# Miniprotein binders against C2 domain-containing protein 3 (C2CD3), part 25

Target 1, 169 residues: C2 domain-containing protein 3 (C2CD3), of Homo sapiens (Human) (q4ac94r1171to1339)
Amino acid sequence: SSGLLDVGLRYRRSPRTAEGVLAARTVSISVQIIRACGLQAAAKALAEREPALQFSATVGVNASVTTHLSFLPQGEQRRTHPVACSFCPEFSHHVEFTCNLVTQHCSGEACFLAELLEFAEVIFAVYHENTKSASDIISIESCKEYLLGVVKVPTKELLIKRSGITGWY
Key: E = the ipSAE of ESMFold2; O = the ipSAE of OpenDDE; V2 = 0.75 times the mean of E and O plus 0.25 times the DockQ between their complexes.

## First folded at step 16 (miniprotein)

Design ma2 (from o2 with P40W; at its last look DockQ between E and O 0.72; V2 from the best seeds 0.00; counts 0 for: pae E 1.6 > 1.5)
Fold by OpenDDE base, look of step 16:
Structure ma2 (fold): chain B 169 residues (1-169), chain A 80 residues (1-80)
Amino acid sequence: as target 1 above (169 residues)
Amino acid sequence: SEKIFIYVRGDSFEKLWEIAKKVIEEARKLGLYVIVTYDWKTGTLIILITGDSPEELEKAVELAKEIAEKYGAKVEVRRE
């Protein structure tokens, strides 16, 4: 699809608070999801298979974005609030991921965060969400989500650029 | 957070779309979040409004009713 996502990533040391030594062992990865654009093409493609999406493909999608660090458990995934009926949603979303400076592999060997970030990605998935309708009465879920696109941003630049990573992807 | 579903029935797609746009705008002003769905089988506009403030949510519902009425649409509200 021709859609783009404007995001920002920053590497921040957690301030040394009353947690003392423990606080010094963690850092925060700051993720900012600013806006998206050009989501109509993806919506139209979905609508070809799902007639229920024709409305959204015409007037705008209810967009939300999930954020996942590749080296963190799936449960650490975060999601923006939805922006209704727009192909160019403004999210203005900010989230912080706490990361240990040192982790242990299953083998017991220590792994530094820098090593993880060298090969890691921040994965953004953009979804359209519909509410339950008469045609979906059988569905257990109150809402249905449809994947519009996925953006993967390598984290390696966080190691060399103090200002972080910002741009359209 | 509370969820409120607003079901809007109108005579035309165009009217429903206009209602949706206005409700979205009002909800945004109140700091609420909205999902809009069109049920093509029943011709029903479904607006889901979510937020943490019960007061603001109720205000949004009232505004939605007023907007829908202006366009001659019928409204049903369900709370979860």
Scores: ipSAE 0.696, ipTM 0.902, lowest interface PAE 0.7, mean pLDDT 90
Fold by ESMFold2, look of step 16:
Structure ma2 (fold): chain B 169 residues (1-169), chain A 80 residues (1-80)
Amino acid sequence: as target 1 above (169 residues)
Amino acid sequence: SEKIFIYVRGDSFEKLWEIAKKVIEEARKLGLYVIVTYDWKTGTLIILITGDSPEELEKAVELAKEIAEKYGAKVEVRRE
C-alpha cells in the first residue's frame, strides 16, 4: 500500500570570484528524483473511492513528483514532467535550490544555513494527473491531480556527509 | 509549452488502450511528454501531449491519427 521513491540529495557551495556579487554567498542543494516504484497499491486504494482512477489503477498512473524544501516558500517547489501509464516511473530529474547565506550578529552566513538544515526536510509529493472533459459537445479543459504519497527526507545528514544522501525512501 | 489534446473514441475499450500504448511509445521517441486519461462517462480516451518542439508535436498528432485510423477509432484534436 505504499510506494518507494529513489532520490539523492547533495549540497554544494557556489564558486566564488574576486568580484563581489550576491552569488558569491550562495549554496546549491541538488536534488535528484530518480524513479519510483510500487505505485499500483496507492492507486488502487484511491480508486476504491474514485471511479476516475479505475483506468490508471489498472494500467499505470501518470506520475509526477513535486519537491519542496521545508524552509523555503511554497512558490519555490519544483515539479517533474509526467511519466505516462507506469507504476514504476523513471524520472531521472535533477533540480537545484539556491539558498543564500544570511549574515547574523553572532554567527556567519554559513552557520545560519547549517541551523536550518539541522531541522529541515526535503518534501517529495507523488501525484497522479488526469485530464478531464465534462462534456463532449463543449470541451472543458480540466486537470486534476491525486496524491499517491509523500516522502520526507531530513537534511541534517548533509551537514556531516560530504558525498550526500541517496537511497530509497 | 504547447498542449495538444487528442480525443479518441471507438467501439472497444481494448482498442482505445492499444492506441494509447502506441501513441505513448511514439511520443517518447520524439522527446514529448504524455498523460493518458479515460473519461468513463463519455467513453473517451484523452491523450494530452506536451513538449517544446512544435515540429515533434505535429508529428505526434499525425502519428496518433494514423494509429487511431488503423483501429477504426475517431479522433478529434484540440490545440492549446
Scores: ipSAE 0.594, ipTM 0.857, lowest interface PAE 1.6, mean pLDDT 80
ESMFold2 (binder alone), look of step 16: mean pLDDT 83; pTM 0.802

Design ma3 (from o2 with P40R; at its last look DockQ between E and O 0.94; V2 from the best seeds 0.75)
Fold by OpenDDE base, look of step 16:
Structure ma3 (fold): chain B 169 residues (1-169), chain A 80 residues (1-80)
Amino acid sequence: as target 1 above (169 residues)
Amino acid sequence: SEKIFIYVRGDSFEKLWEIAKKVIEEARKLGLYVIVTYDRKTGTLIILITGDSPEELEKAVELAKEIAEKYGAKVEVRRE
């Protein structure tokens, strides 16, 4: 009855390139969004409030997934391309977030990435997206999005398993 | 990326759904991305196709027209 999201997270050290000093100060968190399933229940629930979604609740949603690291600015959020008309979308999406090993708080205190990861989350939000209807041509928004579900994966596991984590959530 | 809207009007929901499925499949083969919406007020299927290749986008539009015609549906194309 509940949807699932298949994701992978990996902690990668930046290779020491000619930009050696800067590269040594950053790491990459690789996020893979593989697929989702079971999105129909959420779609049907939304359709109870939004009759315009009845079609999608029946045949399939136009699913996309946003990825956000909790300790990064909102502007660093990434989004998959949409998969049309499916309750079991295959995204095969890869994104990398560059993170500084050491950051400074406003107080001037240094904060290590490991400390951030201990309490941070990767937040995945699954959306259904509709185009504006012919009747809503006047609407400024070309598309409307509807939240199907949210998955939060603690990043502390990246500290435990260097090979990364993969699973259904 | 360019966006193309394809508006399909058909005689039945079932036909529109079949058109949608076929267009989605063809768009996928071309590496394009699709959003499908049904406007229940007007009975119109709205297909938004996006991609980086103008050539592939045009191919998708032509294929969509052909598919719709097979089902006796009317097609209107709008480009942004």
Scores: ipSAE 0.687, ipTM 0.902, lowest interface PAE 0.7, mean pLDDT 89
Fold by ESMFold2, look of step 16:
Structure ma3 (fold): chain B 169 residues (1-169), chain A 80 residues (1-80)
Amino acid sequence: as target 1 above (169 residues)
Amino acid sequence: SEKIFIYVRGDSFEKLWEIAKKVIEEARKLGLYVIVTYDRKTGTLIILITGDSPEELEKAVELAKEIAEKYGAKVEVRRE
């Protein structure tokens, strides 16, 4: 069985900026991360090579999801809070990515964001998180993350669909 | 966000798992987030609770202690 992620994407131009300057326009890309399912297969596969995951592969993973737009810096990624011990977590998470509409005078770069969206992707990474054991407290990191899966959703349909893109991926 | 680690040890994995399920549910009611890990080397269930409300975090710690004591488990709490 394969894992799936239930997401929604929406593209909207913002008429105002935080600075109050109307000459600069922004675009909002709204992302919903609703839920996942079917995570046990991925957890079991990882547990075959990682004994620390045997418990989670049996009872449920501590799932969280990162979201990243392929044309933005990695530092712009967002993260859900974890959902403990589930193979079908419900996240009900919303995130907004604010981008500037690029307009250049005396240049051929009139619609830069639309060109980016034609080939861009929203990248979702689903992780399991473990707390390091009491015997391993020496490390400065309290948790270790294990990648369960990656989902990439192309953004090109946002250029066409006013209501956005929704569904299982 | 504050982090609270609850280390639970007992005679039975089944009892440890029952404790975990109850703590997850109580933390959810308080609007808190939980990660549950089992350290098989020490036989320890590790419950990490995080949140923005110190009051709700302390309520969750007290509830976790009460639940664990009902099952005869030993509890150690570490706050960071």
Scores: ipSAE 0.685, ipTM 0.889, lowest interface PAE 1.1, mean pLDDT 81
ESMFold2 (binder alone), look of step 16: mean pLDDT 84; pTM 0.807

Design ma4 (from o2 with D52E; at its last look DockQ between E and O 0.90; V2 from the best seeds 0.74)
Fold by ESMFold2, look of step 16:
Structure ma4 (fold): chain B 169 residues (1-169), chain A 80 residues (1-80)
Amino acid sequence: as target 1 above (169 residues)
Amino acid sequence: SEKIFIYVRGDSFEKLWEIAKKVIEEARKLGLYVIVTYDPKTGTLIILITGESPEELEKAVELAKEIAEKYGAKVEVRRE
């Protein structure tokens, strides 16, 4: 891939309160989506088969990023707001995933969060968004999105790195 | 949040693109989010603006009309 995504991952345990042991059983996985760059090549490659992308491949894409933590349900997926007409958008977006220290797999067994983080990933998908034309009456959605790229960042380093994980991917 | 669609038509793509760049910058100053799409079949630039503040959204609409008028472009607005 010719594009890159500048992200940061961190965790911290939820602060304890005098009211509850339940507050002590959660952690927050903080995800920073700072910026992207190099998106023109991806847009041009996609535009070879998608004429609707010709304009955006020339002047800049309407970029947004979805974030999914691999062991959480898809409904926990988060999304940045779009940045219009750029091949190097600045998102400066923060997402927080609240996770239980002990949770259950789809298999029904309990497991510690550390076990999940050993093999998990944060999955970023970078999209371009087009507004569907008002004259396109066959469309039932107000926008259409086109996948520009996917970045997967393993979470296992969060188990040992106090300051978290940052960098370009 | 609400969505506002601004359809801009004119006699020059270059003028439409200049309008888009100015609208993007003004919307950014107002804390709004923008998607810009061009429909070459109708020569229409479609500016989708979203945000949490109805007041700032309406300011952006008025600014877009003013900017487009300066370039001699026609504007149609649809609210959702």
Scores: ipSAE 0.635, ipTM 0.874, lowest interface PAE 1.3, mean pLDDT 82
Fold by OpenDDE base, look of step 16:
Order: structure tokens, then C-alpha cells, then sequence
Structure ma4 (fold): chain B 169 residues (1-169), chain A 80 residues (1-80)
């Protein structure tokens, strides 16, 4: 069985703050990552290639989730904190992405956020993270991550439902 | 964000797993985040605890030591 990710997406107008004109030109996309389930199958599959993951495939993964809006730069990616040793992690993660209502293409043409959202998607990547063992002290990085799965949620639904979208994917 | 590595060496995998579960629970109560790794080559449980509060981190370390001692495990702590 495949794993599932419970997420929520909401489109919010930016509050009218003292920043006046700039605030009026931006909106916030709220992303909530609630929980995941069924991650064991993916972990076992990885363990077939990486024997070091056999432990995690048995007792639970250290799960974290990255969130990326397809129309934003890669640097705008966000990541949850890890949940240790669970195939059904509860993240209770909330993040907001500030988006301009109007952007400019390299061609000089204006593009409305609504147009972007029509074809955009929110990309969630679920990772298992291990610390490096004494035998794996090869890299400067203290941790190693393994991709468990990817979920893509089209943003066009945000244009249809003012209350946002919530569900398992 | 500070990181603390707790290396636990025990006589059996079962004991190490029990230690891990208890440490995870205590860390959760303190609002800390944990990554647990088992090194089968050395038989070592590696617990990485992260958080913003130095006080809470130290509490977690103390609790981890106490838990490990109950199971007769040896603990080494590294702070980064």
C-alpha cells in the first residue's frame, strides 16, 4: 500500500497593514501539513537498496516534509521538523507563502497570480532522515536524507474553493 | 538551533529500542525534535535532539541518561 499525506491549502488575502500599497499587492498561500500514514512500504522499498535503513523500515522512519510552490524559486522551499520513528507521523506544520498578485515575466509581460495558480502545483516531498553512523563519516553533513515519496497538489483548486482544500493525497 | 547527539550502547537491540521510545516521548513533551538512527555495525543507537531552548535540551539529555541507566546502557553526549 502507498502512503498518504494529509494537507490543507488556503488562499488568504493579506491583511491591510501599514505597508499599504505593498500589502494590497500580495496574498498568502497557507499550507498545512497535518500528518502522514502508511510510510512503511516506502521505507521497506528503500531498505532493499540501502541495508542501513532496515532498522527504520522495521520500527519507523524519521519523517520530514518539504513544501515547494512550483512558481516560486527553489529557495522558497520550506521543511517541517522531523518526527522520529513513526510510519504515521503527525507534523501539525503550518507555513505561509507570500505571493505577488502581479508578477512580470522576463518578456516584460505582466502575469497575474490567478494565471499562475491555474497551472501551478504544490509539491510535497516526504523524506526519511538518518544521522550519519560512525562508519559513514564521509560527508560534512551530519544527516542523510532518503526520499520516501512525492505528492503534487494542483493549485487550481484554490481558485474554486474560497475555504481552501483539505484532504489526503 | 542547537543540536545534541546522544550515543547509546546497549547489550541488545531490544533495550536500545525501548530507550529510543522513551527518549522520543520525553523529547516530545519538551517540544524538542528527534532523529533516531541505529548503526548495526557498532550496535549504537544515535539520538539527535534539536531545539531552540538550551534549557530544554539539557533536560532532555539528563532524561536520556537516566533512561539509559535503567537499561544498563552506556551513554556518550556530543554537543554541536
Amino acid sequence: as target 1 above (169 residues)
Amino acid sequence: SEKIFIYVRGDSFEKLWEIAKKVIEEARKLGLYVIVTYDPKTGTLIILITGESPEELEKAVELAKEIAEKYGAKVEVRRE
Scores: ipSAE 0.732, ipTM 0.913, lowest interface PAE 0.7, mean pLDDT 89
ESMFold2 (binder alone), look of step 16: mean pLDDT 84; pTM 0.802

Design ma5 (from o2 with D11L; at its last look DockQ between E and O 0.90; V2 from the best seeds 0.76)
Fold by OpenDDE base, look of step 16:
Formats: C-alpha cells, sequence, structure tokens
Structure ma5 (fold): chain B 169 residues (1-169), chain A 80 residues (1-80)
C-alpha cells in the first residue's frame, strides 16, 4: 500500500495592519503538514536500488516534507524538520505563504489570485534523508535525500471552502 | 542552526539501534531534530542532531554519550 500524508490548507485574509495598502492587497495561504503514514513500502522500493537504505527500510525513515505552491517561485518552497526513524512521522508543521491578490503577467495583464488558485496546486514531496557514510565523506554535501513520494493538492477547493481543506492524501 | 554529528561504533547493529532509539527520544524531549544513519560498511551509527539552542544541543550530546557509554560503545562527536 502507498503512504498517506495528512495536510491542511486554509485561505486567510491578512489582518489590516498599519501597513495599510500592502496588507489589503495580500492574503495568506496557511499550510499544515500534520503527519504521514505507511512510508515503509516506498522505503523498501528505494532500498532495492540503494542497498544503503536497507537499514531505513527496516527501522524507519528520516522523513521531511517540502511544500511548493505551483504559482510561486521555486525559491518559496518550504521544508519541514526531519522526523527520525519512523514510517509514521508526526511533523506538526505550519507555514504561511503570502500571496498578492493581484499580480501582473509579463504580458502586462493583471491576474487575480482567484484565477491562479483555480488552476494551481500545492505540491508536497516526502523525502528520506541520510547522512553521508564514513566512506562517502569526500562529498561536499553532508546529507543525501531520497524521494519517497509526491502529493499534489488542487487549490481550487480553497475558493469553495472557507474553512479550508483538511484530509489524507 | 548548529549541527552535531555523533558517531557510535563498536557494537552490534541491534545494540546500536537501541542507542539510536534512546537518543531520538531524548532529542525529542529537548525539541531537537535528528537524522539517523547506519553505515553497514563500517558498522557505524551516525546521529545528526540539529537545533537552534546551543544549550539544548549540548545537553543532547551529553545524554547521547551517557547512553552510548552504558552500552560500551565508542563515541566520536563532530560539531559543525
Amino acid sequence: as target 1 above (169 residues)
Amino acid sequence: SEKIFIYVRGLSFEKLWEIAKKVIEEARKLGLYVIVTYDPKTGTLIILITGDSPEELEKAVELAKEIAEKYGAKVEVRRE
């Protein structure tokens, strides 16, 4: 069986702060990454190609999750802290993305956030992370990550449900 | 955030795993984050502990040493 990711998405209006005009032109998309489960199958599959992952496939993965809004630059991607040695990690992660209500395309045309959300998605990527082994100390990177799975949640539901979206994916 | 690597050697896989579980639990209590790796080539347990509090990190290191010593393991600590 495939793993599952428990996430929550909320659309929140920015409070009217002293920043006046700018605050009125932005909203926040709140993303919660609550927990995952069933990650062992993916780990075992990876271990077939990477024998070094046999340990993790047996005892648990060091899981982290990246969050990316499809209409935001890649640099806006966020990542949870890792949860060690678990096939059912609890992240309890919360992040907010600030979005402009109105953006301008390179063509000069205005685009409303609602239009973006209609076709956008939140992309979650679940990774297992290992430190480099003693034999691989030569590598500049101290850690190596392995993709366990990807979850895509359409944002159009945020336009329909004021309470947001919560569920397993 | 600071990173601390703890290398544990000289024990069977089963004992190293027991150490890992205990360290993970203690790190969790301190609000720290852990990555655990086992290198079968060298029989080394590698524990990476990260966090924003130097004090908590040092506590975690001390606890890890104590746990490992109870098992008779060799411990090496590297701070980055």
Scores: ipSAE 0.731, ipTM 0.915, lowest interface PAE 0.7, mean pLDDT 89
Fold by ESMFold2, look of step 16:
Structure ma5 (fold): chain B 169 residues (1-169), chain A 80 residues (1-80)
Amino acid sequence: as target 1 above (169 residues)
Amino acid sequence: SEKIFIYVRGLSFEKLWEIAKKVIEEARKLGLYVIVTYDPKTGTLIILITGDSPEELEKAVELAKEIAEKYGAKVEVRRE
């Protein structure tokens, strides 16, 4: 079986030089979205039920990826810019999710976050995007997106692997 | 971001796809983002270009028009 996304995850302290102990209690989860592959099969499956996708299923999809942490609100998701007409897009995209500690006296710098990470996931959704044909004088919708796949990567290994997690999923 | 739609028609699918590939590459060089859609009912290639630089967006529009016109295509540009 082939993977869908080539990604990297890293848990680290503040990405900037911070003065004082309070600023050093900021942590971030760094997510790299490197590339995807194998998107043609998903695109063809969608095109069987949606004729508007036949072109993209043949020549390549307009791919983008959303990233969300399972313990954050859905509105905190991040999105890559699209890569046109490819079944193996290169995104080379980096996002950071900054997490603040609610207490300044917890044992260890990420004790509360560690409890969340034990069962959390980073959720990636891969979309194809089409421009709708302009048949309406006043266009309310300019684009439509189609879900190609979802990848969920558990975060628990970040508690153990100080170098992070990388690979195909 | 500003959205620019370029509608290209009046050619075979193969020639429209050649135009699309050239426009994608030129937009990439300018740091812009592209979505390409084809409407087979009207034979229209729709190129959506977005980006953060108005100057580079305008360059991409002019390049896309030049490429498409060299192929003899009918071109329409809409900004949204």
Scores: ipSAE 0.698, ipTM 0.893, lowest interface PAE 1.0, mean pLDDT 81
ESMFold2 (binder alone), look of step 16: mean pLDDT 86; pTM 0.827

Design ma6 (from o2 with K65L; at its last look DockQ between E and O 0.91; V2 from the best seeds 0.75)
Fold by OpenDDE base, look of step 16:
Structure ma6 (fold): chain B 169 residues (1-169), chain A 80 residues (1-80)
Amino acid sequence: as target 1 above (169 residues)
Amino acid sequence: SEKIFIYVRGDSFEKLWEIAKKVIEEARKLGLYVIVTYDPKTGTLIILITGDSPEELEKAVELALEIAEKYGAKVEVRRE
């Protein structure tokens, strides 16, 4: 069995605040990462290659999830806080991405957000994170992450469903 | 966000795991976030606690120390 990720996506028009023309030109995409389950299989698979993960494959992973909108720069990626030692983490994470209704391509052509959403996707990557062991102190990074799985959700459904998208993936 | 590392050394894996579970639970109650790592080479449990509130972080450390003491484990705390 494969793991699952419970997520919610909503398209919200920015309230017309007195902040002027810019506010009227943006919308918010709300992303909720509710929970995951069934992460043990992925952890065990990783442990086959990384013996240091045997502990986590047995008792639970330190799970976090990154969220990336395919049409936004990589720097706009968001990440949940970690949930320790669980194959069924509850994240209860909520983030909003501000998007321009109209963007300009490098070619100078205008592109509407609706056009982007038609072909875009929200990419969720689930990671297990470990601190460095005493034997690995030489590493600059204090933690090491391992990819457990990736979920891609098309955004075209946001154009159809006003209530948004909610489900297991 | 501050980080606190708690290194726990115990007589058995089972004790270390019990300590971990209790620390995780207490940290959760305080709204803190935890990463737990076991180093099989040294037999050390590494608990990383993160959060925005120094007060809550210190409370978590106190609780972790109490829990570890109950199980007779040695604890080292590093703040970063």
Scores: ipSAE 0.728, ipTM 0.913, lowest interface PAE 0.6, mean pLDDT 89
Fold by ESMFold2, look of step 16:
Structure ma6 (fold): chain B 169 residues (1-169), chain A 80 residues (1-80)
Amino acid sequence: as target 1 above (169 residues)
Amino acid sequence: SEKIFIYVRGDSFEKLWEIAKKVIEEARKLGLYVIVTYDPKTGTLIILITGDSPEELEKAVELALEIAEKYGAKVEVRRE
């Protein structure tokens, strides 16, 4: 694979409330999506089957990144704004996921966040987006997106590293 | 929140691409987001601009029209 994503993950506990009463005992998992590089190879591979991508594979893709924690519902997925016409986009994007230290499932059984993090992943999906042509003006769907790649970063190192996880994936 | 579509046609792809590069940079200065698509069937460059500020979006449209005019390109603007 020729594409890489520069990300950072950090774990922080929420401070106690001013009244001293035990709150929800929440933590934040901070995700930084800094930049990507090497996207041209993925774009060229897609353009072999999608003629609509020939322009973008030559000059640069309209890149955006979705972020999802594997143990959270799909509706908690977040997305960067697009960066136009680049194979090395700079996102400089920050996302915080609020999590409880102790969580419950529908069965009523409690589950500690540490147990979830041991086997979980942060899933990044990198997309290219095209707008519909003028000939498709009657379409309700105004844009079409194409998956360039997926990056999965295990969360278990957050249990060990106080400063978090950072680097190219 | 708002989306503005700018459809640009001209006598050469290279001129259309130069227009796009300048519009991308000006939109970036205004804190706006851009997607650029080329439709080779119609020879049309489609510039989609989005952002939080209607005032900045209209500034970007005016700049895009000015840039395209300097290159002699035909322009249609659609707001949605």
Scores: ipSAE 0.655, ipTM 0.877, lowest interface PAE 1.3, mean pLDDT 81
ESMFold2 (binder alone), look of step 16: mean pLDDT 84; pTM 0.797

Design ma7 (from o2 with E14M; at its last look DockQ between E and O 0.85; V2 from the best seeds 0.70)
Fold by OpenDDE base, look of step 16:
Structure ma7 (fold): chain B 169 residues (1-169), chain A 80 residues (1-80)
Amino acid sequence: as target 1 above (169 residues)
Amino acid sequence: SEKIFIYVRGDSFMKLWEIAKKVIEEARKLGLYVIVTYDPKTGTLIILITGDSPEELEKAVELAKEIAEKYGAKVEVRRE
């Protein structure tokens, strides 16, 4: 069995603030990462290849989740804070992505956000994070991350449901 | 955000685990974020605490020391 991720997606029109024409041309996609569960199986699988993860596979992972909208640059990726030593982490994370209603492709053609959302997805990647062990002092990074799983949620339903999308994936 | 590393050395894995659980609980109450790692080669529990409040971070360190001492564990703190 695989783990599950409880997420919420909402499409919000930017309030017409006095900030002028730019505000009227953007909307916000709200992403909530509520909780995960069942992460032990993934951790154990990783531990088979990485013995250093045996501890975490037994007691709990240090879980964090990255969020990426497929039609946005990679730099727009967001990440939750880590939840230590749990196979059922509670993140209670909320982030909003500002999106232009109209974008211009490299070809010069205009593309509406609705068109993008029809084929887009929100990609969630769940990681376990370890600090560097005394034996791994040689590496530049203070922490090492391990991918536990990936969840992809289509954004097409945001066009249909005004209340947004909420559920386990 | 500031990062504090707490290295805990104990006599048993179970003691280290108990220490970790208690430190995590206290850190959570302070609104801090924790990463816990066990180094089997050295038998060391590594606790990374991060947060924006220096005061809360220092409080967490003090609590961690107290918890570790209760279990007879040795603690080393590194601030980055």
Scores: ipSAE 0.670, ipTM 0.896, lowest interface PAE 0.7, mean pLDDT 89
Fold by ESMFold2, look of step 16:
Structure ma7 (fold): chain B 169 residues (1-169), chain A 80 residues (1-80)
Amino acid sequence: as target 1 above (169 residues)
Amino acid sequence: SEKIFIYVRGDSFMKLWEIAKKVIEEARKLGLYVIVTYDPKTGTLIILITGDSPEELEKAVELAKEIAEKYGAKVEVRRE
């Protein structure tokens, strides 16, 4: 309700699969994370309960975005580099997810990618990152993340929109 | 990639923020990534710089020290 993410999604079949048999071939789901805006409201809401965010809610957040497909393993998640002190960061980030046309459910049964895309989503999570204080830096993790928002874009439109999906969400 | 932490301390938040803005811009010119955090309990501005080039990272550290000195702020650097 308070922030938007400018993204693009595209579906591209492998040229080798376009020449013949469709079974067990790969395709690319192209994801662009272009920019965000309106992040201050989310940052201020978090700062009401988290004093460590007061500074960032005032001057700008250290924004980064993760993205993944709902049917792929967590290890396939990708992440942008951070953009410091901004409420409207420019990421200009491009990711390609390689998918098989025939794949396996967690149940073990084979299914076609089109069946997965009918109900799947591309999930974007926007984070703010803080460096832990000097007294806390002895831990192996030097930063703490705060979720600013989540955007989910259904993939079913890729089945019918050949030019892909783009816009603000 | 390597991480460098720059801790900037002074008695003026406005000076700390001016230092941060200049360091962010210089790091951007060097192709580096930055996270800026303020710890109000200690009055410390923490600038985390990351990148794949050790040479550019060291340039950013030297620039940060020069910038902070112009504003009379104290700098501590920690490398990972």
Scores: ipSAE 0.615, ipTM 0.856, lowest interface PAE 1.3, mean pLDDT 82
ESMFold2 (binder alone), look of step 16: mean pLDDT 83; pTM 0.797

